# VH-VL binders against q9nrl2r1430to1533: the designs that were tried, part 37

Target 1, 104 residues: q9nrl2r1430to1533
Amino acid sequence: GGVHELSAFEQLVVELVRHDDSWPFLKLVSKIQVPDYYDIIKKPIALNIIREKVNKCEYKLASEFIDDIELMFSNCFEYNPRNTSEAKAGTRLQAFFHIQAQKL

## First folded at step 19 (VH-VL)

Design dd4
Fold by ESMFold2, fold request of step 20:
Structure dd4 (fold): chain C 104 residues (1-104), chain A 124 residues (1-124), chain B 107 residues (1-107)
Amino acid sequence: as target 1 above (104 residues)
Amino acid sequence: EVQLVQSGAEVKKPGESLKISCKGSGYTFEDHWIGWVRQMPGKGLEWMGMIYPGDSDTWYSPSFQGQVTISADKSISTAYLQWSSLKASDTAMYFCARQTFDYRSGYYEYFDYWGQGTLVTVSS
Amino acid sequence: EIVMTQSPATLSVSPGERATLSCRASQSVSSYLAWFQQKPGQAPRLLIYDASTRATGIPARFSGSGSGTEFTLTISSLQPEDFAVYYCQQYDDWPYTFGQGTKVDIK
């Protein structure tokens, strides 16, 4: 991690948040609205947490940043059946992310 | 570093409208819940509601549902508490507070930063 | 709505002594319990979250314990600056609720 790499992480998170399909990933799933979510998902994460980790320089390697984003998608696909709006949004956002990740 | 700065004290009459503000700085405003807490004169603290500015997801305590409107404008890092028609019983100190992230990974759902408070006085 | 009940209502202690404040929840809140200090004319200040974890910058004389329905805030070697009202708050379920407060007077 150099300065331009950290800027690239920040810019990628901004692009993910701006993407039309980011809505399932902006914040953690509510345990109040979805009581069983945290029985199934043991390493929860969302774009707001990833952005905070970027801002605090917590990622030492690009692979650590990529792993958190992939975990976010993996959680979505584990909890949500393929035909749900959440899973479809995840598929499209992940495809966008894979294109952008080649720049890292 | 993280700061919440609230709008100044207000003196109003019953029936008037009012919108008070809470401006956040030193962090990514849209990524954290902002809540509003009322403290009646000489009384304890009570949650009114909270909003996630990133998507405007808004939750109200039952006692305040329909009594106030909570909103946010993430483009200017500001949350709002609004009355369409003030009552004398709305006389109180109002605080905003920022929530952190939840979970055992150091992301807990607790309110770590508070605004300085806005005194609202409603008298006939 | 989860009711938080604090005791005692008022606690008067001498500087250097230990103060023990109690908080009871009407149902289990697991460890989703915070303690706040509020001095006259000020906003609340977070002391403890997750029942027992001190917030950044909080002196070691403040400690929290408990889980489920019973929680305790302990102030060891109480200092003159510790006179305040102390609130517990659960954040397990919405609406989040505060206890009514314990006022700590220092002689």
Scores: ipSAE 0.739, ipTM 0.905, lowest interface PAE 1.0, mean pLDDT 91
Fold by ESMFold2, fold request of step 20:
Structure dd4 (fold): chain C 104 residues (1-104), chain A 124 residues (1-124), chain B 107 residues (1-107)
Amino acid sequence: as target 1 above (104 residues)
Amino acid sequence: EVQLVQSGAEVKKPGESLKISCKGSGYTFEDHWIGWVRQMPGKGLEWMGMIYPGDSDTWYSPSFQGQVTISADKSISTAYLQWSSLKASDTAMYFCARQTFDYRSGYYEYFDYWGQGTLVTVSS
Amino acid sequence: EIVMTQSPATLSVSPGERATLSCRASQSVSSYLAWFQQKPGQAPRLLIYDASTRATGIPARFSGSGSGTEFTLTISSLQPEDFAVYYCQQYDDWPYTFGQGTKVDIK
């Protein structure tokens, strides 16, 4: 959308980054530390990339922004078993996102 | 508009400490890896290490592990390279570099913007 | 660590001619290969990433090719500003490593 919508996306990303459970999502997973990650995850995304796309006005619809954030969580749950620290962090951050997204 | 501006040249003696800086502007500083590269006089380039300022995740090349400290202060968009005790062999040009976003490939691990370099001279 | 070997050490060419620079990795780096240009007293400048993709603002006369262990940088028509040292760098595995450089001199 417009300038108003893009400012809201920026604010939401800032809130996600500041959340205690953002740690698995700040940057792309390292192929060096996790060699099989990119064999499983074909559309990698992270908060830093989403923020860059917001800053460059690459989201034309709110649904596109929401889709990237949900893709980020979906990747986490696809790669990580549900009892892992990563999946638990993802569950908590996704719940926080849904609350904050109601303000869009 | 992306710029990396490094601190000025240094002339030091062996055993002295030194902290040089690299200030990023024109982008979201905390969202990009910053790396440090050494170039000894008349020699090629060698990676020293890198830091992700967003979470302070820090990687060192084995030759530099324990020899330098890489740090960042994201509140002032600045990365640092530090020696606790300089040696004459630390005489070199030091560059900082920013990792870019190429999310189209899904792997943004290359460095696109470089600082102007900081010449460090260590002699008795 | 992955050793990157460049050849030749020095390449003497005339302006307007084609230059071909080679880079070999000690093990496969897939396509995680970049090329940099460096002039005396300057920072390295990114030319090519992903083995063959030109960085923003790099002229079309620069092209990269190869994958695995063998890579090539080609400058199709050398300009006066292209006389410099060229480095390849792998970013497949940490630590990232540079080749020793190829100096492109005016003949």
Scores: ipSAE 0.761, ipTM 0.913, lowest interface PAE 1.0, mean pLDDT 92
Fold by ESMFold2, fold request of step 20:
Structure dd4 (fold): chain C 104 residues (1-104), chain A 124 residues (1-124), chain B 107 residues (1-107)
Amino acid sequence: as target 1 above (104 residues)
Amino acid sequence: EVQLVQSGAEVKKPGESLKISCKGSGYTFEDHWIGWVRQMPGKGLEWMGMIYPGDSDTWYSPSFQGQVTISADKSISTAYLQWSSLKASDTAMYFCARQTFDYRSGYYEYFDYWGQGTLVTVSS
Amino acid sequence: EIVMTQSPATLSVSPGERATLSCRASQSVSSYLAWFQQKPGQAPRLLIYDASTRATGIPARFSGSGSGTEFTLTISSLQPEDFAVYYCQQYDDWPYTFGQGTKVDIK
């Protein structure tokens, strides 16, 4: 992707990070605090890693960027039961993402 | 490119307070753990604690818990190490360091950039 | 707390020779081990992470090996700039801990 796509990706990540429901997604889950997480989740991702990849121009296609964000939500729903605060936050942030992505 | 710039050397007396700083530039400051490491004169390195500036998640090594305060202000890309009452035994070099991502294993695994160090001298 | 023990405390080696530094952990740290170099008056410099991966810009003469509780750093042909103190550090569990260091000195 070009400079305009990278700017759009950056703006979208900023909007996601600023959202009140971003708290489960800001950084990778700690293997020290949650020992079984990485037994279950084999492709971990978080907003800080996605932003790093945007800043390093690692996304060549918009679909690659979208795939990482959707993977982030999919991991949340795979690890966390539906009634948890994490899963509820994920549902709300994913809905917000879909709205913001349509604007760009 | 990526830089960590620490505040200057300090000469203090026992009982005084002190707050030293570590300013990060050339990267998204809030997205990386910042740790603090002490090196007493002629001694090795020891971790004091670390903070994630994005949400202020803060971890202390047990021997430093309650002895110092680690904080960050992401709006100015700065992490802090603070004492409410210095002791002579606090005389040391203090380094800040940035932890990097490990995409392969899904964990943060190493510190890739270090500040220049802040010498703190506490003498009665 | 995981105790990291380095040996020897001091290693005297001639330029051009091989140096082998040892690091032992009090419990398994898998491959979550880094090696740092520190020269007087300077900050530590990352050499190796994940036990054996060279950090960006680190010359090929530096190599790391090991897993679990036993690790080595090898400098295959010492250069004058390599005389320094070397630290291993585990990052498997908090608090992260350093070994006490090995000073590599000119013989």
Scores: ipSAE 0.739, ipTM 0.905, lowest interface PAE 1.0, mean pLDDT 91
Fold by OpenDDE, fold request of step 20:
Structure dd4 (fold): chain C 104 residues (1-104), chain A 124 residues (1-124), chain B 107 residues (1-107)
Amino acid sequence: as target 1 above (104 residues)
Amino acid sequence: EVQLVQSGAEVKKPGESLKISCKGSGYTFEDHWIGWVRQMPGKGLEWMGMIYPGDSDTWYSPSFQGQVTISADKSISTAYLQWSSLKASDTAMYFCARQTFDYRSGYYEYFDYWGQGTLVTVSS
Amino acid sequence: EIVMTQSPATLSVSPGERATLSCRASQSVSSYLAWFQQKPGQAPRLLIYDASTRATGIPARFSGSGSGTEFTLTISSLQPEDFAVYYCQQYDDWPYTFGQGTKVDIK
């Protein structure tokens, strides 16, 4: 049910945050440090945002939660070339997420 | 409810070290930037810097770069401001503040909650 | 750094009168502008954010307007508890910066 799913979302976010490869995703990219980021990425999102949405019960379906997580990775791969540390971290974290998401 | 509680007033001498604290509650501490603001006696507000507890990313205002150290311990929802060697000119009120964000738009925004302030007095 | 300049330095107003405070930015800060109220011995209290949005619990007599480089805080009818120092602050660029403040006192 919805309550069980919410708990599952909370747990999964915690696991993602604690992962060694979460560092590119913990918070929103700074427009000061990366001036062109928001010219390219139009739907910015990060784990802190996703956690807040979970806390606010914004996700009614697992698919909605998954969509936001996938958006987070999509943004990373759109902005960062494959050979960057960010993209490599994202690849590993996404793989982890896909395994964990099977439980949802 | 969101709350920031700062450590008590300090009376120090020049050359002494000091570390003051700001503890957050009522929200996910590691997900919000914590800023520090100085207010010298009878003067205005000055941003010193801010830290993201989730990864300890830290920004300093140019005037305070190298003058203070900002840190955080997310395990106890606490941010710190410290001096290695105080000067008389460090006498001031120091505030911590939390930055909010819009989870719908995905942008960081304003600093919505503030600590009560910590008075630091440095004199010979 | 973006320099925020407030005017006037001191504004003397009678209770019930309208108070108008100005804040100017040295360069555009879009709508990333907040107004704070501070009373002696207290922490700043957020009044307005995003230039024109009242924070939760802030009376309707407080309003903010402007964008870019020119901003205004208006208190439509000054109440006794409104005598304080008011600061504007930009959060468009780092370092974030405050205006020097406007003191609203009794005329």
Scores: ipSAE 0.896, ipTM 0.949, lowest interface PAE 0.5, mean pLDDT 95
Fold by OpenDDE, fold request of step 20:
Structure dd4 (fold): chain C 104 residues (1-104), chain A 124 residues (1-124), chain B 107 residues (1-107)
Amino acid sequence: as target 1 above (104 residues)
Amino acid sequence: EVQLVQSGAEVKKPGESLKISCKGSGYTFEDHWIGWVRQMPGKGLEWMGMIYPGDSDTWYSPSFQGQVTISADKSISTAYLQWSSLKASDTAMYFCARQTFDYRSGYYEYFDYWGQGTLVTVSS
Amino acid sequence: EIVMTQSPATLSVSPGERATLSCRASQSVSSYLAWFQQKPGQAPRLLIYDASTRATGIPARFSGSGSGTEFTLTISSLQPEDFAVYYCQQYDDWPYTFGQGTKVDIK
């Protein structure tokens, strides 16, 4: 697209993506690699999906955007035990998100 | 408008190295898998592998594992396919393609956009 | 890997007639099956995805059906521009695999 000032949602997604703990969340979990994932997680989501929704202007309220981000973390904690690298990364990234979300 | 533009035709000799490219535009490049497909002269289509530019996660088909290297530079929205030492049997058309996803349901789907192809000819 | 087998290898059809192409998977691929059309010197064009959903811009005369291991692409009334090679492709498991193709030529 053209040169535009990023919206608050766009900017926050960029910050989340660039965070060191974003690796479990950059893309959807592969059902090939994790065959049981979609039997457990019924509302899959990832940062690439959220960014696409932002680009498509799907979020009319900040609360809707926040809900999707929280869903992303919720899915991670539902599927991954607390002692996993994924859950630990999620915990740190979520804390970062909560700080940044105060600026919305 | 989503587009994948591949580098031009190559004429090489056996033993030479080669790196061809696929540049995406009109979308967020790092958020979609890019795949490579081989089509030898007069033959069918073969998936070689795919890469997620956002984290460089790369999958190879068993037949191509160790035969080629797939990479990406998300800063310039470009994916690459390369050989360290070409063989005559590498003569083929090579296509890149983008995988789509349903942002409403949250599932990866099919490969929706394709490059125009890069013809690679390897002969003595 | 999942082997995709298309039949027939060549299908000769007159303009205006119905063309039926078959694709069989060596194991179930659910509905993760796509159909492509390819003309000489061109990239494959997506026709059908998820076994039965027509891609954007694809004419209504193209339809896909099936699930599991048996799939069919139907061209209800063959047009001159439809003479080409057609490929099925599964994306249920890695590596993704194509059928060997069916050539649709003029009778």
Scores: ipSAE 0.897, ipTM 0.948, lowest interface PAE 0.5, mean pLDDT 95

Design dd4
Fold by OpenDDE, look of step 19:
Structure dd4 (fold): chain C 104 residues (1-104), chain A 124 residues (1-124), chain B 107 residues (1-107)
Amino acid sequence: as target 1 above (104 residues)
Amino acid sequence: EVQLVQSGAEVKKPGESLKISCKGSGYTFEDHWIGWVRQMPGKGLEWMGMIYPGDSDTWYSPSFQGQVTISADKSISTAYLQWSSLKASDTAMYFCARQTFDYRSGYYEYFDYWGQGTLVTVSS
Amino acid sequence: EIVMTQSPATLSVSPGERATLSCRASQSVSSYLAWFQQKPGQAPRLLIYDASTRATGIPARFSGSGSGTEFTLTISSLQPEDFAVYYCQQYDDWPYTFGQGTKVDIK
């Protein structure tokens, strides 16, 4: 990242990362710890990946950024049963995201 | 420019404690794993462990589990390797290294940037 | 752990000649294999990642090939600055492990 003022995308990512329910999403799932993850999830993504894309100006449209965030949650819900801590955290974080995304 | 800068050479005695550091710059420090590698004099490279500064998730190589402590302070973009009680056999060069990832494929990958190394000498 | 075995231990080559270094894994590491160059008193320098992709700034004379358990680093025409120790390293499974290294020296 640069020393410039945070863009809307950068700021939103920072807010997501700082959220208490961000822990399942901070980094990519380890294939070592979860051997079958990448057999199920074909488009893995995490907040660190999204932040990198933001830093590299990969998102030209807000919809592209939103799509990646939604993909991140979709992956979580696809792999994790609803009663898991990961899924519950995801549900809460997604709700937060939807509120914040209105500012984009 | 991505850089990893490690703390200076250390000369210690057996039984002393030690904490060496690795400071990252030029990238988002908390978003990349930082690993530590030992190289004993005239020997090869050995992975000791790695830490994800974003959540302090830490992995140790079995041979180093319980022998050292890896930590990080993301507020100052610094990773640490420490010993509670040094042994002469801890004499070695220690490197830190950053693991990259492919943000398009979504995989953690290779260790692309390395610190210059910290020489630790432990002798009576 | 996955054991990485390099051969030969020492490779003596004349400047301008081709150098071929081998790395074998005790089990498949897919293409999660990197090659490093290390000179005395220096940190390892990444040469190749994902078995066959040159890192940024690495001369074209360096190439990597292989997958699974057998890998090769090739230096097509050895330059004076290429005399060093070369390590392979797998990052498919934890703990990550290095080969014991191949020293490339002057014949």
Scores: ipSAE 0.881, ipTM 0.946, lowest interface PAE 0.5, mean pLDDT 95

